# Designs tried in a protein design chat: VH-VL binders against Pseudouridylate synthase PUS7L (pus7l). Part 9

Target 1, 228 residues: Pseudouridylate synthase PUS7L (pus7l), of Danio rerio (Zebrafish) (Brachydanio rerio) (q1l8i0r370to597)
Amino acid sequence: GFVNYYGPQRFGSGSCVQADQVGLALLKENMEASVKLFFTPEDDDDLQNKAKRHFLHTGNAKESLVLMPAYKARERLMLRALHRYGSGQEGCTRGWLSLPHSMRVFYLHSYCSRVWNQAAKYRLQKLGFKPVQGDLVWAEPVKGLKDATEELSAPQIHVVTSDEEKNEVFSLDQVILPMPGNSVKYPENLLGQWYQDRLAQDGLESCRFRVTPLKLNVPGCYRPLLAK
Below, E stands for the ipSAE of ESMFold2; O stands for the ipSAE of OpenDDE; V2 stands for 0.75 times the mean of E and O plus 0.25 times the DockQ between their complexes.

## First folded at step 2 (VH-VL)

Design z5 (from zB with heavy chain D101L E103D Y104W Y107A Y110I; framework fv_telazorlimab; at its last look DockQ between E and O 0.01; V2 from the best seeds 0.00; counts 0 for: pae E 20.2 > 2, placed apart)
Fold by OpenDDE, look of step 3:
Structure z5 (fold): chain C 228 residues (1-228), chain A 121 residues (1-121), chain B 106 residues (1-106)
Amino acid sequence: as target 1 above (228 residues)
Amino acid sequence: QVTLKESGPALVKPTQTLTLTCSFSGFSLSTSGVGVGWIRQPPGKALEWIAHIYWDDDKYYNTALKTRLTISKDTSKNQVVLTMTNMDPVDTATYYCAHSLYDWSGAFDIWGQGTLVTVSS
Amino acid sequence: EIVLTQSPATLSLSPGERATLSCRASQSVSYLAWYQQKPGQAPRPWIYDASNRATGIPARFSGSGSGTDYTLTISSLEPEDFAVYYCQQRSNWPLTFGQGTKVEIK
């Protein structure tokens, strides 16, 4: 199988804006930094990038808004908010709040996806191509318990044991990796340590993956390491 | 009311430099978002964008003509000046200056009447 | 640069008929502007951002399109509508115009 890489690339070759960096800034509740990143211009010489450059250079949201093309709805919403509320922490917060919730979450997910992709790479490079102790897999639905109330029990996560590794009970295609969040389990092996270290490197060692001012919550999720 | 008027020589000799002035009223190039562009049109031919200048002195040029072009503004005089060096008969055209505002950023909402420039020996 | 190709080059129609003008971009662009030009006159703004009529433009004119394909439609031609129409992109520098479509009376 192929590594099941996940990323904003699915959302089109749009803005070279490192959405993941915006997401990181948001997770750190650095609103000013996040807005600056949001307006990071590309190398292209077009009107939108002129507006972005102007904003970054001058901090003048009003003037930047005048420059921003009408079809750049998101950027315009942001700039309008910044013009109204200022470009400080509060103004930037309001800026983000002026955008749809789905859009705000997108940036957080972009960061998480990036971490996942890196995790996947690490997992394969360092731990090999077989399930190892500490890997996460989906718990097989115990066929026999008829009576369990159809509550769509969240697929139970199982941690691969030493015995299971030895006996090759699982295949690599059953291995799942968490996207970072506040409601995920991490592998209990070198990969788990990697996650901890990676998040710490980004200053998120104590992150709860909640951005309260923006009403954002990132519980995380699991994704298969390999795509079938 | 926004008005623009092009002025300059009607006749230019080959290899000489063309200097056109766009005099405008009803707006200021000190106003954020305002821009002025130059567009030319050879007789019976299509429009061709030449250059653009914004209130913040940001400038853009036609790629093919860039080495020959200079655009500048004098806000105090409400003028934009375009210079084009090494004129050739192929540069014979009606030259327009046009106003660009927010909703028309990169497009042109008000045009001058144009001035015909003929390049001939 | 982004090349805009307009079609047809000439459109011969009678008053009252529907006119459809096409502008195709060599690559995906944002909204286009349209200009009308009559002989001996400067171009006049007609449509901006693909579908917005300029001030004073009759409702019989409409613009549509996205990506690489844009259209200017005249629902019912009036005598004063016979002119050359140019599309222009403002997505990327350099700004570029189409070659124009001449709407002439049949």
Scores: ipSAE 0.025, ipTM 0.619, lowest interface PAE 3.5, mean pLDDT 90
Fold by ESMFold2-Fast, scan of step 2:
Structure z5 (fold): chain C 228 residues (1-228), chain A 121 residues (1-121), chain B 106 residues (1-106)
Amino acid sequence: as target 1 above (228 residues)
Amino acid sequence: QVTLKESGPALVKPTQTLTLTCSFSGFSLSTSGVGVGWIRQPPGKALEWIAHIYWDDDKYYNTALKTRLTISKDTSKNQVVLTMTNMDPVDTATYYCAHSLYDWSGAFDIWGQGTLVTVSS
Amino acid sequence: EIVLTQSPATLSLSPGERATLSCRASQSVSYLAWYQQKPGQAPRPWIYDASNRATGIPARFSGSGSGTDYTLTISSLEPEDFAVYYCQQRSNWPLTFGQGTKVEIK
């Protein structure tokens, strides 16, 4: 197998230069910073990048909207809201709310998936190519629990024990890593410590993983380390 | 899949306290982002939102009714309980509980059948 | 609190006709849903986030609008569409519903 990295992501018709940083700003509920990052230009002189530079330089949403190509629908929706409500916290919040829900979630996912990719790299570099104590795997389903309470709850996680590591009970393709969120368990080894340190470096050590102004929740999820 | 059912008394006397229980299956209130709300509808009248509780025990109440309302959850029993004090004949209504998510792009997507509560002497 | 005003209170139409239902908010809202309710039944989610049809809702239903003005449109009424429709804002606490629009057979 090979590492199950999240692939490159796009927004609009071009490369998404700052999608993960937009997501981070949203998690911090800094709507103004998120919008400035949203308008990060590429190194090009075409109309869309000229419009983005104009907005970042002047803060004038109306003039930037005039320059923005008609086919850049999301950028135009954002600029329209900024023109109407200003470029402060409220205007930027209304800008995000004018975009489809899926586009707002995209930026949050971009940040969390970038952290996941870094976690996968760290896991292999520091803990090697075998399951170790503290790694997470899916718990095996127990036959006869069909009538039990909460049988429809989220899949259960099992933490690899020292004995299971010694006896080589699991293979690396059974190891799963958490996407950061408010409802995930982190590994009970160096990787779990790495997640805490990584989130703390971004100012998220006490983050609730929800964006209250946008009414968005980020529960997190688990992704297998290796693809088949 | 997901189901909710309201239970409680059909008849309440003026000044008494009403206690309604919402019992549900197919989801857990320990799941991130999940919430349950209460909505009522007097016979032949419009819907009125009463109270809401989320997985993290965050609670919200109808402004006009807030002094009379308490909402609580028992995640181990898959139940949400609504208490309303000092009942009056104008509180006669069908009471519904409904599932929703913290993410507000959705709706109250799954509703119980409702339970009629009549307030009279 | 945000007040939602629905108009008209009653629409008397024949099958095959177009229905247009309005919902106006006392201040700008970002999240609005529509529910359909038939006599003796619980309300059913119909449209969420202003314009998205809930699962199984026919394509003849469409939602539109932003800010303070929202519309639910039924392009060609079928017999099963005669019901009461409620709008609900989900932007601010407390949550509020409109008073409903009854779509009835002429």
Scores: ipSAE 0.274, ipTM 0.731, lowest interface PAE 4.7, mean pLDDT 89
Fold by ESMFold2, look of step 3:
Structure z5 (fold): chain C 228 residues (1-228), chain A 121 residues (1-121), chain B 106 residues (1-106)
Amino acid sequence: as target 1 above (228 residues)
Amino acid sequence: QVTLKESGPALVKPTQTLTLTCSFSGFSLSTSGVGVGWIRQPPGKALEWIAHIYWDDDKYYNTALKTRLTISKDTSKNQVVLTMTNMDPVDTATYYCAHSLYDWSGAFDIWGQGTLVTVSS
Amino acid sequence: EIVLTQSPATLSLSPGERATLSCRASQSVSYLAWYQQKPGQAPRPWIYDASNRATGIPARFSGSGSGTDYTLTISSLEPEDFAVYYCQQRSNWPLTFGQGTKVEIK
């Protein structure tokens, strides 16, 4: 297999500013920066990009609405909220709330997916092409020994031990990496330290992976390092 | 082939305003994650970071100096401008501009040659 | 504001010797960088992410550490290694540098 990087569907298809930076601004609860990034124009002279440039240059949502094509419904919803409530923190928050939940979540996942891609690159560069102590793998399902409601097997995360590394119990295609969030376990090796430091670099060292003004929660998930 | 070059006056009188320009090539400040910082070094002393501007116009200033500093960019001209008011002889230093990227390193990877600014009456 | 304290201020050694430079932070930091500076020149990036050598930096340089205590090690000094080394953090604004360690010929 090859490295299971997240692709363009997680980051959008634009050339100037990636959706992950909108997600970072949202995680930092800087709603004004997030909206500015949301309106990042492409290197195209079409009407929607002219409207985005007008907004970024002037801050005038009403004038930008005149320029924004009718079919750009989400951009227009944001501009309508900014016009009604202002372009400050409150108005930007209301603008995000006027958009579908899935779109708000998309930007948060875009940032977390970028971190995952970088973690995968770091993992291969620093820890090599075999499982090592502290890596995460899917555990054998654990069945409850209590009442019948706990009999069902569920996937669990297992941390590779020193003995399991020495005995080559696992292969690299079993290694999983977390996408950052508030409900994931991080590797117990240099990669785990890397996650902590990487998030701290963006000012997220104490981040709870919640955007309370938008009522959003990012629990995280696990993704195999290698794809088929 | 990323390059940066500082320009501005070599001599400034006390109380005057210093304006320095960082002209660069090989990158654009419209590129997500890119930033330009200003660092100074008084003769014989350590490096001191003074200001930073990112592609999204987010700006940061050294706390001790922030009331005297303004940083701005002109993306179309590939320039960053630093203005420092009320210059004093203690501000005599070599001033550098440097490129940064929101990468995992967090370092200033390419530096200009630096320009010496002397503040003397 | 995070203060970085480098020690020793001056390290006088001969070529071939091992050099150990310390950078201590006033609070926990991450992604500490090191720069080398020779007289009359701009600083050059040397180590980033505490332990990653910048492109073209010889293997005799290694960085290590975490939290508040970081080290730059030169396993066997070469004539071109005599310079001033600065550490830098960017875990928090404002960005800060240490005061430098001068590595000089004994």
Scores: ipSAE 0.000, ipTM 0.395, lowest interface PAE 20.2, mean pLDDT 84
ESMFold2 (binder alone), look of step 3: mean pLDDT 91; pTM 0.938

Design z6 (from zB with heavy chain S100I D101E E103G Y104D G106Y; framework fv_telazorlimab)
Fold by ESMFold2-Fast, scan of step 2:
Structure z6 (fold): chain C 228 residues (1-228), chain A 121 residues (1-121), chain B 106 residues (1-106)
Amino acid sequence: as target 1 above (228 residues)
Amino acid sequence: QVTLKESGPALVKPTQTLTLTCSFSGFSLSTSGVGVGWIRQPPGKALEWIAHIYWDDDKYYNTALKTRLTISKDTSKNQVVLTMTNMDPVDTATYYCAHIEYGDSYYFDYWGQGTLVTVSS
Amino acid sequence: EIVLTQSPATLSLSPGERATLSCRASQSVSYLAWYQQKPGQAPRPWIYDASNRATGIPARFSGSGSGTDYTLTISSLEPEDFAVYYCQQRSNWPLTFGQGTKVEIK
């Protein structure tokens, strides 16, 4: 198989070339920086970029909104809120809240997905093409509850032991890697240390993976290393 | 110094509407991320979350009680009001209001003393 | 709705003993808090975000866990620790509490 990377649609596919940087600014609750990154011009010389540059240079949301193409719905919603509430921290927060929930979540996921892609590359470069001690795999859920109306329990995580590595109990396609969040277990090997160092490089060493002003929570999730 | 205090009737007759007021100081419901919730506890039983309201007027209700509940705020008076219609003896409980905000602390960090509401004829 | 199951329902121990209280969620949760409640009093925040002590909580209390399985541990019980402990999740609406574990004197 091949590495199960998150695709370009998570990283500025027709929307924002710096989606992961917007997500990072949101995790740090820097709403002003996140809005400036949201309006980063793309390489093209078109009308939307003219509107974005006008906003970045002047701070005039009303004039920028006049220049913004009608089909750029997210940008127009943001500018409308900034015109009404100002371009400071409060106005930028209201700007984000004017966007649909799924669009707000997109930017957080863009950051976390980029870290996941980097983790997958690190895992293969440093730990090779076989399961090793400390890797994470899915475990069967414990069946202990007897209630027909009860919700199903989430799958549990199993950490590969040294004996399981020696006996080749698992294959690489069973290895899963966490997307960063507040409810994930990191691998108990060099990759786990890499995650902590990588998040610290972005100033997230104490991050609880929630965005207080936007009422967003980032629990994280697990994604298989290989597609197949 | 954050303080919250519940007020309302101690006795309610079956089928009547309960109105409780939470009066607070030390924080504002105009502050981003801040909310106030209502939690009840029947005598000798577990805690049950009832309703929540946030600074942006976003409201959440206990699913089983949703049709009976209304929560509102008066930011200028530092008050949150809960109404519950069609009261029944099983609604007898101590009712608490509590402060919460999103961030590094994501829990009910300050609670009122509670007010006992008895539903009987 | 996420159901929180606490075990045991009652834990009868003597001062100086170790107490281990469990809270299991029907689905993975990100935010789990613990509250202590004594008779006639409002619940007091005790542990938040699984492992962080609230202001003024003694070091003998520790929280741990992730996903669906969480634990509150009291390393050596003091007389003032005998109380009911409730877990609570804030990952999903509606907010839910466990049924409580009563720590009582043997």
Scores: ipSAE 0.000, ipTM 0.391, lowest interface PAE 21.4, mean pLDDT 85

Design zB (framework fv_telazorlimab)
Fold by ESMFold2-Fast, scan of step 2:
Structure zB (fold): chain C 228 residues (1-228), chain A 121 residues (1-121), chain B 106 residues (1-106)
Amino acid sequence: as target 1 above (228 residues)
Amino acid sequence: QVTLKESGPALVKPTQTLTLTCSFSGFSLSTSGVGVGWIRQPPGKALEWIAHIYWDDDKYYNTALKTRLTISKDTSKNQVVLTMTNMDPVDTATYYCAHSDYEYSGYFDYWGQGTLVTVSS
Amino acid sequence: EIVLTQSPATLSLSPGERATLSCRASQSVSYLAWYQQKPGQAPRPWIYDASNRATGIPARFSGSGSGTDYTLTISSLEPEDFAVYYCQQRSNWPLTFGQGTKVEIK
């Protein structure tokens, strides 16, 4: 097995230099910051990056829209809303609402998946390469099927006990880690404390994982630590 | 399957207005990221982009031709219409409509068969 | 507007030979596509975003390049590959095409 990391989050052929930071700003409901991060330019001096810089420097959505290349459709949708409604909180909210639901979810998942990747690294570095007390597993352990498929029985979360660790009941490939959200259980060991500290570091210690102005809910999910 | 087909007059007299219709199936111009463009090609010459319309009714025109061009869509009929005023013999060309979708890079991934428009008296 | 210059205008080659087609932009572009056109037919999408093959395009075709200099390569010509190839940029309005390179049988 190898660690089951989330790869870089992408939607279509567009580049998202700061997708995880956009997601964080959205979780904080800071729509103005999220839009500024959305228009973060890359290390290129092509027309799309000149248009993004023009918007960031001037706040002039109309002029930036004129500069924006033909096929930057999501950037154009955002700029049109900003031109119509202004570049404040309300205009930025309307900008996000003009984008497809899947694109809005992409940014939230980019943040949550980055936290998951960091959690996986922390888990292996601090708690080692075997299940320990407080780890999470699916209630029914995997039977070693030839093809590792998604568990089809109703999933329930089980917390590894001290006795189960001593008796080596579980293997590391049965350990699951939560992607942050409002409907997940965190591990009952150092990793659980790490999640709490990590979210607090980003100002999310009281986060409800719900973006009310965009009517988005972030329930969270569980992902196996190791892939087949 | 995505299909597009151009229709309109084969012959136009100088100074008249050309109206071309692109009828399509397999996609909707209400889908985010989707657009339809018009490209022309004079006999034996290169391709020239004319106009483009997106799902959100945003419109773009060839700079040299802009004052002569209007592009519109009827999403319920799955049609895009291009009009070009004051036709001249140099406008004789095969006119194509083509699909683009930003989610798939935004290049022209499906083309109509083209319709030849001859401008002569 | 961005001008795309294709070279050479004509390549006269035999089946099995390698073809290299150039497209040069008057200013830097990020989004460059290639289209194949046969006489009496509409252009067909071939390569998008410089190096990605469109659906169904054989592996013998490859695109490369960045900035102002782009190349389409056919590693070993087959009879069906003899056609005109056009490059196109979508980095700036208005959209522009090159003048085309004709690959013809010797």
Scores: ipSAE 0.006, ipTM 0.444, lowest interface PAE 14.1, mean pLDDT 86

## First folded at step 3 (VH-VL; from z5 with light chain S28D R90Y N92D; framework fv_telazorlimab)

Design z5a (at its last look DockQ between E and O 0.01; V2 from the best seeds 0.00; counts 0 for: pae E 11.7 > 2, placed apart)
Fold by ESMFold2, look of step 3:
Structure z5a (fold): chain C 228 residues (1-228), chain A 121 residues (1-121), chain B 106 residues (1-106)
Amino acid sequence: as target 1 above (228 residues)
Amino acid sequence: QVTLKESGPALVKPTQTLTLTCSFSGFSLSTSGVGVGWIRQPPGKALEWIAHIYWDDDKYYNTALKTRLTISKDTSKNQVVLTMTNMDPVDTATYYCAHSLYDWSGAFDIWGQGTLVTVSS
Amino acid sequence: EIVLTQSPATLSLSPGERATLSCRASQDVSYLAWYQQKPGQAPRPWIYDASNRATGIPARFSGSGSGTDYTLTISSLEPEDFAVYYCQQYSDWPLTFGQGTKVEIK
C-alpha cells in the first residue's frame, strides 16, 4: 500500500492556483484576502488574466467585469457582487454567497487536505511504519464481530493504547488521520501536537472551523494513512 | 427552549393559495447564521425540502416548486411565512418548519410538530 | 441537484441484531445528516456531519463515510430503534433527502 495523499483534484489545476490559501483566508474570515487570492492570475497574457491583474492592481470590480470573458461565470458572478455591494468585507462575503455552496466548500477542503498530506508525511517520518500509542483507528477492528467498547463507539474512533502497540494488535493500514475540523479527534501522540502547531502557524489556534457569513461548517473527517 | 409551531388551513381547494405561518421562540432570525426551513411529507412518502430563509433574508426554494413559492420573515413577530400558489391534490402533505444553525447549516436541529394540509375539492 | 439513494428500502431485523443503513450521493458531498422518524411524529435529528451524534442519541448509533458513500450503523437494535431513517445532504442547494430506510421488527 502507498501513502494516501490527496491529489491535484483537491488543489485545482494551473501553476498559480492557490485553492488552499483561499480556504485559509476563508477560515480566518478575511473575505477581502480570500477574493484577492481567488483572482490570482496565471502568467498568461489572455483576457481572463488581464482582467484578474486589473482587479488586483486597481480594485475596480466594474472595469474588471468589463474585461472578464463571458465564459468565466464564477469570476463574473464575484465581480458583479463586488461592483454592486462594494469590495470591502461585506461585499466580498456577498460575492462568495453568489457562488454555489460546492465551490465555496471546495476551498476549505483544499486547505484541510493540504494539512492532511503534511500530517501523513510527518507521521511516517517521526512515528515510523507501525501503529504506535496514540494513533487513531476505526472503533470496529477487523477481527471482532462485536462493536468496540461504548467509549470507542461514541465517536467511532479508537485511540491505540500502549498495550496494543506492544502486542501489535493493529497494522499500519488501519491507521487513520484526521482532516482538520471541529468534530474530529486528533492523535494522542507527537502527531497530535504537530496538528496543533501546524494550525497555529497559520493563525488558526483558536479557529472553530466555521465560516458563519458563508453558511459553512467544517466538521473534518478521517482518512486512512495508506491506500490499497 | 427552542420551539416552532406551524399554523394554517387544514383544507385547501385545488388552485387556491396556501399560506402557512411558522411561529417560533427561543431564537431570533436576526442572529447571524440562523435559518428556518420548510419541509413537507406526503402521507406515507419521503421528506421533501421546499424552502429556506436565513437571518440576512437570503432565500432558497426547491427547484420543482420555485415558481409557486414565496418565503418571508417578520423578525419582530418571530414568524416565517410560506405561501404556495396553485395548490394541487399532489401537494397534500404534512408541512413542517424547522430551525437551522450555522454549524448545522441546512440541517435541521429542531422541528415543529407539523400541520397536515389536505388539498381536495 | 444531488440525489441521495438509500438502501435497503426495508431492513427486517430482531432486537439485538446489528443494522447497517446505506446512503449514496450522486456526487461528492461534504455535509450529511441522518434523521429518525417514528409513525405520527416529526423527524428527529440523529447524526450530523456524517458521524456526530446529536444531543442525547445513544452510543449504539454511529455514522461513517465520506464523499458519496455513507452509512448509519446500529450496533445492537433496541425496540425503540424500529423507525424510518432518512439521510439528508446540506452541501449544495437544493437540500435533498434520501427516500428513507425502514427498520422494522422481524
Scores: ipSAE 0.006, ipTM 0.519, lowest interface PAE 11.7, mean pLDDT 86
Fold by OpenDDE, look of step 3:
Structure z5a (fold): chain C 228 residues (1-228), chain A 121 residues (1-121), chain B 106 residues (1-106)
Amino acid sequence: as target 1 above (228 residues)
Amino acid sequence: QVTLKESGPALVKPTQTLTLTCSFSGFSLSTSGVGVGWIRQPPGKALEWIAHIYWDDDKYYNTALKTRLTISKDTSKNQVVLTMTNMDPVDTATYYCAHSLYDWSGAFDIWGQGTLVTVSS
Amino acid sequence: EIVLTQSPATLSLSPGERATLSCRASQDVSYLAWYQQKPGQAPRPWIYDASNRATGIPARFSGSGSGTDYTLTISSLEPEDFAVYYCQQYSDWPLTFGQGTKVEIK
């Protein structure tokens, strides 16, 4: 099977915007840094990149807005807000708030997806190609409990036990990995430690994956390690 | 009050160069975000954008006309000059200069009255 | 370049009637303006950013739209509203105008 890589990187969208880095900055509530990253120019000499460069060099949102092509809707909205509210922490916050919620959360997901992709790579390299103790799998719906109100109970996560590893109860295609968030379980093995270390490396060891000023919440989710 | 006024020859011969001057008041091209554009309109026809110049001397041209066009500014005189080479009868039109503010980002909020340029032998 | 197509070419209506003018772009645009032009006069800005009325523009005028489809609406035509209306995109270079819609009195 193929690793089930996820994220904007999938779409090859030439947007040189390191969306994951923007996401990280947002998670850290570093709004100024996030805005700067948002306006990271590519090497191209087109109008949008000229506008981005101008903004980064001068901090002048008004002038940059004049240069920014109209089809760059997000960038223009941001620049308009920055012009109105300033380029400080508050102004940058307002800038983000001027964008649709879906656009804001996109960047957070981009970061989480990046971490997931790295986790997947680590999992296969370090823990092999069989389920091991501490891996996460979907719990099989216990057939017998009739009365469970069809509340679409969030698929229960099961942690692979030593016995299950030994007896090869699960297959690798059943292994799931969490995208980071505030409502996910992490593997109880080296991969779990890796997640902790990775987040700590990014300064997110205490992150609740909530960006309150932007009304963003990232609960996380699970994705199969392998794509069928 | 922002005002713009176009000046130049009313009559140009074919193959000659047209030079139009936009004189303006009430604003300065040294002001960040300010731009001036040229738009023309043949008699009874639609508007056509020709060229644009910003305060920072950034310039844009109509793609089809680009090889024939030069736009420049003299900030000290509050003037923008448009030159168009190799004029043809098809270039007969009313030529407008217009002010573009930062907020309009390529739209034109104030227009000159326009000057009719006829290309005729 | 982005081509703007306005429809109809001519709209014949009576005072008091509702007018709907369309501007369609060959590709998605984010910023669109409308201008009014009367005979012998320069165009006058009317709507900017698709839906914002320029200074002094009556409330009976409204702009709407997104993507490739934009509309200028006059809720109830006044005698002074009979003119040619042009749409213009400024989402990308080169700037382009529509061919215009003439609103004339029936």
Scores: ipSAE 0.013, ipTM 0.538, lowest interface PAE 8.3, mean pLDDT 89
ESMFold2 (binder alone), look of step 3: mean pLDDT 92; pTM 0.944

